VHH binders against Iron-sulfur cluster assembly SufBD family protein PH0883. Designs and how they scored, part 39

Target 1, 326 residues: Iron-sulfur cluster assembly SufBD family protein PH0883, of Pyrococcus horikoshii (o58613)
Amino acid sequence: MLLNGEDGSMTIKINHVKEYEALVEIYKKEGLDTSLFGNRIAAIIISGDKIIGLNSVPGVKIRGEEVENGVKADIEIADNVKLPFPIHLCTGYLRSEGYQKVIFNIKIGKNSIVKFTSHCIFPYAKDFSHEALTSIKVGENSWVSYEDEHIHGEGVRMISKTEIELNKNARYTGKFSLTKHRAKELKLEMIANLGERSVLELESKVKAVKDDSVEVREVAYLKGAYSRANLKSTVIAFDEARANVVNEAYGFGDYAKGHVECHEIVKGNADVQTVPLLRVKNDKAELTHEASIGRINEAQLMQLMAKGLTDEEATELIIRGLLGEY
Below, E stands for the ipSAE of ESMFold2; O stands for the ipSAE of OpenDDE; V2 stands for 0.75 times the mean of E and O plus 0.25 times the DockQ between their complexes.

## First folded at step 21 (VHH; framework vhh_gocatamig_d2)

Design z7 (from l4 with L99I; at its last read DockQ between E and O 0.93; V2 from the best seeds 0.70)
Fold by OpenDDE, fold request of step 22:
Parts: C-alpha cells; sequence; structure tokens
Structure z7 (fold): chain B 326 residues (1-326), chain A 118 residues (1-118)
C-alpha cells in the first residue's frame, strides 16, 4: 500500500512512513535539502533492507530490488536528458546495530547532463557495517556530477567501492565528504576508466578521529587519447587515527594528462601515509602529483580559544578553512 | 603528583602592575602548552593568555598589549605580567597546562585572586 505525500511529496510505502519521517527529520536537523524528497525528484529512498520510496521521472528510470541485508538499484538515464534537479540517492539505516549492503548500477546515456545527490544516513549507528558497491557508466558526451555526503553515528564501518567508466568526451565529477561525522573504519575505493577526451575529477574529504582507520584509494586509468584526470584526496587525522591515502594514475592514451593530489593534516598522534602512484606506458602521456602532510597550528588554535572558542570549535573552524568549506 | 601553584595575586590600584607566577611539578613541563585563565564573579572562565610549546604567545583582545605571558622550562614555571590593570581585570586567575592536541586542559592550579580597586 502506497501513501501519497502532501504538497508534492514523494509517494512512499505506507508501512514505512515512520522511517520516511525520521529521515526527513534528520535532514532538517542536519541542514540538508529536504526538497530532495519532492515528487519531481528522481529518487530512491532506502531504509535498512527496504525501499521506502522510489520515484522515476521522464528520462530517468529507477528500479529497485530488496535483497538480503540491503537493496539493489538500477538507474538508467536516457539519451539527451538534462535534468533540472538532482537524482536523490538516500541510503538510511536507523538502527544502532546491523549490516547493510547497497548496490547501485548507474547507466547514463549519450548527451545527457545529470547530478546525483547521494546521502548515507546512519545517525544512530553504534555497531553498524555498511557496504556500498556502485557501478557508473557514462555515455558519450554526457556530464555527470556525483556528490556523496554522510551522516554517521559513532560506530560506522563502511566499505565503498565505485567503478566508473567514461566514454568518449564524457565528464565525471565525484565528491565524497565525511568531515562533519566519522567512521570507525572507512575503506573508500574509486576506480575509473577514461575513454577518449573524457574528463575525471575526484575530490574526497575525510576526517578521522580517535582510533579511526581510513583507507582511501582513487585510481584513474587514462586509456583514451586526450583524457584528463584530477584526483584530490584530503584527510584530516586526529588523536590516534590512522589514515592511508593512495591515489593512482596510469597514462596509457596519447596525450593523456593526469594529476593526483594527496593532502593530509594531522593533529595529535595520528599515523598517516600518502602515496601518489604514477605510471606511464605511453611516452605521449603526462602525469603529475602533489603530496603533503601538514598539521593544525597550535598557536592558531590557541588564539581562537583566546577569542572564546572551545578547542573543538576552534579545531572545526580551522578544518573548515583548510577544506575550503566556508 | 601533578601540581600547579599560582602566586603573586593581590590588591592593586587601577593602572598598577602585577606579576603572577605558576610553579609546576609532576609532569614533563616542556611538552605542554600553558595558559592563564581568569574567572570573575558571575562570569565564565576565559583564556587570558596562552603560550605554546614553542613559545608562541596568544592573548585575548582585552588584554593584548597589557599582559605578557612567558615560560621558563628550566624552572617549570609560567608567568603573567599584567600592566595597566583595570577594574574589569578583577578575577581569580588560574594557571593551566594541556597537551596541545587534546580538547581539554590536563592540569589546573587552585587560582590566585587579583583585585583591581581604588
Amino acid sequence: as target 1 above (326 residues)
Amino acid sequence: EVQLVESGGGLVQPGGSLTLSCAASGFTFSKYSLGWYRQAPGKKRELVAGITRGGTTVYMDSVEGRFTISRDNAKNSVYLQMNSLRAEDTAVYYCAAKIWYRPNWDYWGQGTLVTVSS
């Protein structure tokens, strides 16, 4: 049984109204865009192993399947589609303990422009594991933006694996952000194959605290001629956290250009490592890298405290500045 | 046993000067950032001055140019020279030490009263 939303809201399953309302409330509390739940928005709303909302729009077909411990979704964007609104992928888990696996198969047609807004909402997680597997195929001349933001409780273990295929003249911009919250364990992997004249931009920002463990691996195979890739990872590690960032670029295509950046900021006794890996098997390809390990400035922190901020507030302010989130 | 002991507080007239001292023991002094806090009646405790492990100093705006914090690692001591004292500087002053990357101050003194009054 379906319940129609009021005021243009998404149609949801009646037996999942509470979950839906809870998610919306979390969005409000966190200052997220609640308009993403409108019926004009292509979306899939997942809570646990249930699909609680699913909405297709012209040019966008979403199919969902409930599977053991999670959901599998196929998203297909037609050719020649320009969406005025993003596609909303909401993956929620509203229990404190458990396991959730989500699989997204995304196919974008030719000459299409689409933005994805992806949220992982695990606000009450104390002992929770999340596995996300995403495949994205971008058609010829299509532009895709994919933004992934996470709301986590204290006990989230997450594995995210994304595979990206860019066809001729395709563009993909991916952003991953986990800076306001934390993951006890995070394994983030993004692997992209670049076709002719395709462009890849990946930006990942992660904060690790306490005894968190973060692994980030971004890989660009620049196979196509004149392909371009920019990989940028920033990890902030506090306390006793561990972080390992490996960004890889492989230059195979004629006149392919790749750039990888790995930046880490430490506070405390964090153990951090960054590895930029560049490999060329074509003398016409060019790859560059920039890596740094910095620290929060003690004096700056103290100065902010002298202005009346707590250590936490000051730290947050500094981090936001470093991340360019102002 | 960790101990921070403040001294030098007292009554002073407006425009006067006073030097506070804090003697520390029981921990590796050089590894800690140091600070002077003050708390006036009915007000929140506020960081007046801080000094990093490396000796960089910071001040709250209202005391900038009037107060000077310094440390002597050989003596396990931190000082606060207060010049041009004002009535609003009246408070209990506390010496504190912290590991710089930790959110909380690790050690506190018992405080010394500074009264600025005509």
Scores: ipSAE 0.683, ipTM 0.958, lowest interface PAE 0.5, mean pLDDT 92
Fold by ESMFold2, look of step 21:
Structure z7 (fold): chain B 326 residues (1-326), chain A 118 residues (1-118)
Amino acid sequence: as target 1 above (326 residues)
Amino acid sequence: EVQLVESGGGLVQPGGSLTLSCAASGFTFSKYSLGWYRQAPGKKRELVAGITRGGTTVYMDSVEGRFTISRDNAKNSVYLQMNSLRAEDTAVYYCAAKIWYRPNWDYWGQGTLVTVSS
């Protein structure tokens, strides 16, 4: 079923009350922000192949279309819009098995400031495939932040592809986080094209455990003069997990500046490969790379356990120390 | 079957000494980290001493300098030498074995009671 929010009005339509309530309870259980379900929040709330909540606010038009196995959504932000609250994108799947495809087309006008908060909520999944295709076009002088945090069951296979286009003076800050639950199988690809004086900041943080398999590819094309990109990937891998991360930056514009940071933490027999690909195509461009590799020490772990911490608590403390986080 | 069998517990006066032994069978002993836990009635179980696969030892603060953990891979055994015993050391002591990077200890003994009283 095709659902369209009315222009200029707050329209919230709640379908499948039981599924809506279940998503709210999962947010509570996981410590996520439940105020995102409030009536002042532009939002699209998806469960399976159904849109169970849809709200537009002045300056933001959200249109959704229910399709076989998923949802397509168009999100448009007008020129000169500064939103006081984030736009909420909730993608849920509450069955144990199946397939879901979600397509987001996001267009931000000129001179606008917006934040997206995105959650993928698949807590009961045992054999579930999720495909996400996202296109984000950011108009001149606009600032977008996009935070994406996932809750997964034990059997999720996820493929996520995002394309970002930054016009002159646009800024995009993106965060992807999958650290509290099983990655199982994750393929994440993000490709960004940067116009003149635009700024890209991307941070991906993934924890792989057991036999998880993780592939991450993040690419920045610094085409415009004075464009800047910072790509940061953090991989925490335990047990026998495998992770492959490729961060690419291409310096085409005069005075383009790119930086890639790769941080790896390994516990046990996990196999992590991180590869920076930096190509300077202009004598006036500057691309740099930083990397750190830490392995969790058996004796240090046990010493913390002798101070009263569980293995998990001690491990978390060591990771925060190795990453410089407190 | 996998077994961990403790021995050496008993009644001892404050200031005395005991040696606990734990004999292991049914798994590749040298691939495991070993530890001694204790639990007093009504209290949470706590790691008293641990020893890595490579022989590095760790201790709870209150027993460091008084207790010594050791392992003998040829005999599949782990030991806890307890000196200068105090009343607060009274507990059931368990030996345990763990694949070091897993969150849970894989194998536990049945426990041996240590009572420190005069």
Scores: ipSAE 0.626, ipTM 0.920, lowest interface PAE 1.3, mean pLDDT 90
ESMFold2 (binder alone), look of step 21: mean pLDDT 84; pTM 0.851
OpenDDE, look of step 21: ipSAE 0.655; ipTM 0.947
ESMFold2, fold request of step 22: ipSAE 0.609, 0.585, 0.566; ipTM 0.914, 0.908, 0.898
ESMFold2 (binder alone), fold request of step 22: mean pLDDT 86, 86, 86; pTM 0.863, 0.861, 0.863
OpenDDE, fold request of step 22: ipSAE 0.681, 0.673; ipTM 0.958, 0.957
ESMFold2, last read: ipSAE 0.566, 0.577, 0.547; ipTM 0.903, 0.907, 0.897
ESMFold2 (binder alone), last read: mean pLDDT 86, 86, 86; pTM 0.862, 0.865, 0.862
OpenDDE, last read: ipSAE 0.664, 0.678, 0.674; ipTM 0.953, 0.958, 0.955

Design z8 (from s2 with I99V; at its last fold request DockQ between E and O 0.87; V2 from the best seeds 0.70)
Fold by ESMFold2, fold request of step 22:
Structure z8 (fold): chain B 326 residues (1-326), chain A 118 residues (1-118)
Amino acid sequence: as target 1 above (326 residues)
Amino acid sequence: EVQLVESGGGLVQPGGSLTLSCAASGFTFSKYTLGWYRQAPGKKRELVAGITRGGTTVYMDSVEGRFTISRDNAKNSVYLQMNSLRAEDTAVYYCAAKVWYRPNWDYWGQGTLVTVSS
């Protein structure tokens, strides 16, 4: 645990010190960035239905309210704020069963640059339901980056809904990743409304294994003139997993430009469906898509295993080749 | 109960031949990928040869051209024909079966010893 009573110190409620320390230890074990607990990091640290850490910095006001089964947080970034460090959003649940609801209302002022690093930490979950509702409003000429990474136990059921509003000349880059841990049941929905000359880039990557059930929906409404969106989804599905991925782009504004990209990698009997939905509502809008499906071949897998690789090593090598990461 | 029973091991001269057999019971044989592993004393177990559900065969480099794996789904059996045997082939040989897309081999035999010595 890093605590500083001077500049940028994190307020930790005394009856939660052990739980805070447990979260830090999970970060270390999982290779997550522990510098996010540093002196100058604006942050809210949630465990269960309690706020166990809270830090604001100049230009960033974080208010939290403990509610039934969860937390509601309001995060406001002032105009003309350019942060050198990310804002840390940590949502933890360290018990094996239960339910948690979190609500984030995020408003970024004009002419601001900010990065969010979000973690959901549910390592011991065996029968746990998580509901997340996020609203992000990005002011004119502002640039937001939002990275979201998850650590899950074997029994997480998650519903995450995010609404994004981009004002004139705003830019939003978002990444969601759940590939190292069990998805089990995941419903992810992201809906973005793009104003004039705004730019959206979304990337999601999910690995589904065993009997996992995954639903992903990412939607871009290109309402403003010269708005641009790129939506990329990658699904890796093994065993008997099921995945349904829908990427939607709607071209309303003059010279709006959208691109949808879907990649699937299948091993075994997994059932994967990906659907690009492109609707051009303006003859000056341009919408495009790309899709690819790679299948892991039994004979190829065995050839690599005969060279001395384990099944898991051979599988990883084939996946890297199919994704063009060599 | 699932069983894999190896047979056919023994003492053979360098350059000689030997056929290993593995009889399977207790599972739907045709739905499994089969393999032969070997392990010499103090050495790591290594995959010698494998055969997919559809009959595609694979071999480790040092035995390719000398060993032939085959399967007979009607007899629930997998075989390893070993020709041009060398001292380095001395090991306990195990047959194994897996659901092809799962990481672990589900079933293993007890092993049969092959000794290549003058």
Scores: ipSAE 0.632, ipTM 0.921, lowest interface PAE 1.3, mean pLDDT 89
Fold by OpenDDE, fold request of step 22:
Structure z8 (fold): chain B 326 residues (1-326), chain A 118 residues (1-118)
Amino acid sequence: as target 1 above (326 residues)
Amino acid sequence: EVQLVESGGGLVQPGGSLTLSCAASGFTFSKYTLGWYRQAPGKKRELVAGITRGGTTVYMDSVEGRFTISRDNAKNSVYLQMNSLRAEDTAVYYCAAKVWYRPNWDYWGQGTLVTVSS
């Protein structure tokens, strides 16, 4: 049985109303856009191993399958589609313990422009493992934006693997953000194959605290002629956290251009490593990298505190300064 | 047991001087950032002066040039020399210690009252 939302919300399964409401409340608390639950939005809403909401719109076909410990979803965007609203992918887990696996197969047609807003919501996680496998194929001349924001409890172990294929003249911008909550254990992998004149932009931001362990691996295979890739990872590591960031670029296509950035900011006794790997097998390809490991200065922090800022505010200000945002 | 014990507070006339002392015990003093806070009646507690593990000092703007914070690791002590005292400096002064990268101060003294009045 399905229920229509009274406030213009998407149709949901009647037996999952509580989960749905809980997710919406979490969005409110976290300051996320609750309009993403509107019925005009293409969306899949997952809680645990259940699909609690699914909405397709013209040009966007979403198919979901409940599987053991999770959900498989196929998302297909037709050719020549321009969406006024994002596609909403909501993956929630509202229990404190357990395991969840989600698989997303996304295929974008030709000459389409689409934006994905993806959320992982695990607010109560104490002993929880999450595995996400995503495949994204972007058709010729299509533009895709994919924003992934995570809200985690204290005990989340996450493995995320994303494979991206860009066809001719395709553009993909991916953003991953886990900065408001602790990472605990995070393995983030993104691998992209770039076709002719395709453009890849990846940006990952992660905060690691306490005894967190973070591994980030972004890889761009610039196979197509005139392909371009920008990989940027930012890791803030506090306390006793460990972080290992490996960004890789391979220049194979004629006049391919790749740029790899890794910025890490350390506060405390964090153990941080960054490795840029650049490899060229074409004398017409060009690859560059920029890496930095900065630190929060104790005296600067305290100076700001003496001006009336809290430690958190001061830290944030320093970080923004280091990132060139001020 | 961790202890921070302040001393040296009292009544002083405007323009006068006072030296506060804080004796620490029960933790590795040299590994901590130290600070002096003050709280006046009806006001929020504010950081007056701080000193890093390496000995770098910072001050609130209103006390810059008048107050001097120092530490003696051998004596597990931190000091606040206050010169040219003003009425607005009247407050309870607290000694505090923290691991520098932690958001909160780990240890606090009980406080010592400084009153600047004619």
Scores: ipSAE 0.642, ipTM 0.941, lowest interface PAE 0.6, mean pLDDT 92
ESMFold2, look of step 21: ipSAE 0.605; ipTM 0.920
ESMFold2 (binder alone), look of step 21: mean pLDDT 85; pTM 0.850
OpenDDE, look of step 21: ipSAE 0.606; ipTM 0.921
ESMFold2, fold request of step 22: ipSAE 0.593, 0.545; ipTM 0.905, 0.898
ESMFold2 (binder alone), fold request of step 22: mean pLDDT 86, 86, 86; pTM 0.858, 0.856, 0.858
OpenDDE, fold request of step 22: ipSAE 0.574, 0.588; ipTM 0.908, 0.913

Design z9 (from s2 with N104G; at its last look DockQ between E and O 0.59; V2 from the best seeds 0.59)
Fold by ESMFold2, look of step 21:
Formats: structure tokens, sequence, C-alpha cells
Structure z9 (fold): chain B 326 residues (1-326), chain A 118 residues (1-118)
């Protein structure tokens, strides 16, 4: 059943009220913004293969379809829409084992400004596979921000593929963060095509611990004249974790400008590889990169602990120093 | 089975000395960072001294210059030499071991009481 809320209120399926309330409690526990469950928020709330909440607002239409092992959603933002509140995408899985596939098709019209707040909520997962396919098309002169934050249990295998198309003068700012919970097995791919004078900013931050395996690939095709891309990846890897991060930029348009920035922090025996791939296909295009590598030292950690800090506090203090974050 | 066994605690007068020993078994001792913690009644457990795998030592401010931590990898043992003891050093002392880059401490002893009084 495909549902749209009447008068802007969120429609909740009666047989899933407990799952909805459980998600809200997880948000409170993890410090996530619970106002996103308000009735002024365009939203789709997914648990497993069910849509348990759905709300549309003027200028935003969300259509959801329950499919085998998941949900497919079409999200359309009209022309000339400037939303004061974010659009909420909540993908939950509250069981310990299973599989979930989610497909989002997002189309933003011309001259629109919108923010997406996306959460994947898998706190109890012990043996769970999640596959996400996202297509985002941003119309002329539109500005989109997309923040994606995850709550994972100890046994999540996640594959996420996102394709982004930026039309003339469009701007997209994307942030992905998985640093508070285990990555376990994570494969992310983002591919963006940039039109004339469009701007892409992608930032990813991942912490890998224990035996985690992380693969991240972010690609920017700067096809339009004066297109610009900034790709920033931060990898914090502990223990015996493995991480492979590839940031690609291809400069096709006149005066296209791309920058790739990779930051790596290693503790213990972790194996991290961060690779910028820059291809200039136009003599008027400019692509640059920057990389930094920091390693946490055993003696320094112990010195801070002798001053009264816990292991975690001392580690965090050293990380902030290495990243220049105070 | 992993064990950390402290010994050497007891009653001493202020200004006296005491040597604590901790014998380890059930794990590869040389791969671990070692520490001595103490806890007085009603107070937080605090790291008194630590020694890295490479032999670098660290001390809390109040014991620096008075206490010396050492390790003997051949005997799977870590020691705490306590000199110039004061009443505020009275506590239960715990031996601990960790893989340095993992969060927290992996193994703890049962503790040995040190009482410093007239």
Amino acid sequence: as target 1 above (326 residues)
Amino acid sequence: EVQLVESGGGLVQPGGSLTLSCAASGFTFSKYTLGWYRQAPGKKRELVAGITRGGTTVYMDSVEGRFTISRDNAKNSVYLQMNSLRAEDTAVYYCAAKIWYRPGWDYWGQGTLVTVSS
C-alpha cells in the first residue's frame, strides 16, 4: 500500500506503531534529531521491508512501494521550492539478522533549495546485509544538501551506490559519517556528473576498528564549463582493520576545477590505502590533491592516561590534534 | 586461562618502601602494555604507573620520583617499587594488561592492599 499523508500529517500504519516508537527512542538514545518525526516534515520511515511512516508536504511528493526484501521510493521536489525544514529519510532494521534493499529515486526541480537528512538505524544487527541504490537528479540552479548518518550493530554488511546528476548552476553538498559505530563490512560508491557551473562537495568520515573492511569510491566527472568538485575523505583505522578509499576526479570542461583531500589516522596494525585519481582532459581544467597521514603513538597514549584520561579520551584528544580539530 | 596475580602488599610506615609484583600467565606477555592501578575507598581507580612494550615508563604526578615500574618479559612479571610512602598512597593496587591500541584493559588482577600508617 502506497500512502500520502493528508493535510501534511504523517500517516503511520497501525500494526507498526511499536516499531515507529522504537525508532524514536533509538534517536533519543543516540542524540539524533527527533523533531524529524514532526508533522511538518516530508518523510519516509522504513522498517525492514515495510513503510511505517510517510508524509508529503507542498512542493514535495514522496511515493513508496514495498518490494521483495525492501522498499522503493520516488521523491520529487517541484520547481521553485525552498524548504525551511529537511526531508527525512529513515531506514530502519530492528532485527538481528536478515537482508534489506532500498531504492531511492530523487528528482529536484529547477530553482529549488532542499536539505535531506538520512539515517540508517540498525542497532541490533548481528548478521545483516543492507543494499542501497540511490539516484539523485538536481535541476538547474538548485541547491541540495544531503546528510547521511548511521547507527550500526556489530554485524552489518552494507553496499551503497549513489549516482548524482547536477544540471547547470546546481549545487550538491553531501556528508556521510560512520564513526560512532562499527563499519564491519562497508562498500560505498558515489558517482557524480557535473554540468556547467555546478558545484559538488562530498565529505566522508569512516572509523574502522577490529577486523572491519571498508571500501569507499567517490567519483566526480567535471563535464561542464566552470564546474567544481571538492572530495574530502577521512579514514580512522584501528586494530587490524582494512580500508581502501579512492577519490576520482575527471576534468573535461573548460575551467573545471577539482580538489581531492584524503586524511588517514592509523592506530595499531590497521592497513589503510587512500588513492587520489586525477585525470585532466582539458588544458584549461585544474585538478589538485592533498593527503595527510597520522599515527597514534603507544607512549603518548600512556602518558595521557597517566594524567587521568581513559583510553578513549586520550585517543580522541590525539585524533583531534592530528586533524586540527579543537 | 589468563591470570594476573599480585603480591607484596602489606602495612608499612610513612617513609617506608614496598615492592609489588605481578605474575602473568595465559597470554603472550611481551605483546602487552602493563600498568598498576590503585583505588582507595570512595575514590576513582587511577593509573599509577604504566610501562610500554618497549620499556617506556609513565607515572601519575603524585608518585613520580617515588615509584618505579619495571617489567621482566622472561619471567612474565611486572613490578612496582614504591619508596617514600605516604598515607595517601593507601589503596588496593591492581595489575593490568592491555593490547595498547585496543580500547580498555584486557586483564586485571584481584588486587593487593597497601596500607601506609603509623
Scores: ipSAE 0.552, ipTM 0.913, lowest interface PAE 1.4, mean pLDDT 89
Fold by OpenDDE, look of step 21:
Structure z9 (fold): chain B 326 residues (1-326), chain A 118 residues (1-118)
Amino acid sequence: as target 1 above (326 residues)
Amino acid sequence: EVQLVESGGGLVQPGGSLTLSCAASGFTFSKYTLGWYRQAPGKKRELVAGITRGGTTVYMDSVEGRFTISRDNAKNSVYLQMNSLRAEDTAVYYCAAKIWYRPGWDYWGQGTLVTVSS
């Protein structure tokens, strides 16, 4: 049984109203866009292993299935679709302990323009594992934006694997951010196959603190002629955190162009590593990379403290600046 | 035992000068960021000046150009030269040391009183 919102809110399952409300409150608290819960938005709302809400719109078909310890969803966008609003993928968990697996199979038709807003929200997690498996196939001449923002509690172990296929003239922009809270344990993997004249842009931002462990791997196979890829990872590691970032680009197609960037910022006793891998098997392909490991400036920190900020506030301000959030 | 001992405080007229000294012992002085705090009656403690491990100096806006912080690692000491003193500079001044990347200050002195009055 579904509950229809009188104010244009999303239709939700009656037996999950409390969970829905709780998620909305978390969005408010965290400063996230609550308008994403409107009925005009194509969306799937997941709490734990339950589908809380599901809304399709013309040109967008979402099928959800509750599975053991999680949810599987198939999302299909028709040909020639231009959506005025993003598709909202909301994955939440409101308990402190548990395991959640989500599987997203996304297929975008031809000549379509779509944006995804994805959230993983685990605010109370103390001992929680999250596994996310995503497959994205982008049809010919389609443009896709995928923004993934994470709000984690103190004890989240997350594995995220995303596979991307770009057909001819397809464009994909992916953004991942986990910067507001600690990462704890994060394995992030994104692998993309680029067809002819396809364009890939990936950007990941992660903050690691305390004893966090972060692994990031972004891979672009530039198989298609005239394909283009930009991979950028930024990791901030503090305290005793560990971070390993590996970005890979393979130039196979004629006149393929790839660029890989990895930037890390360290504070304290953090252990950080970055590995750019460029491989070409085509004398017409071009690949470039830029890598850096920087640090928090002691003097800048102290300057902010002299203005009345605490260590934590000052550090946060510096980080936000470095991440381009200011 | 870790100790920070301030000296040099006292009564001075407006426009006058004082030099505060802080002698440290019981820890590896060169590894610490150093600072001078002050607390006036009824006010919160505030960072007046700081000096990094590398010798970079930072000042509160109200004392910039008048105060100079310096350190001597060989003597395990930090200093605050205060010129052009004003009545609003009246406070107890504290020497402090911290590990730069850790929150908070690790060690504090007992403080020395500076009174600026005609």
Scores: ipSAE 0.620, ipTM 0.932, lowest interface PAE 0.6, mean pLDDT 91
ESMFold2 (binder alone), look of step 21: mean pLDDT 86; pTM 0.858

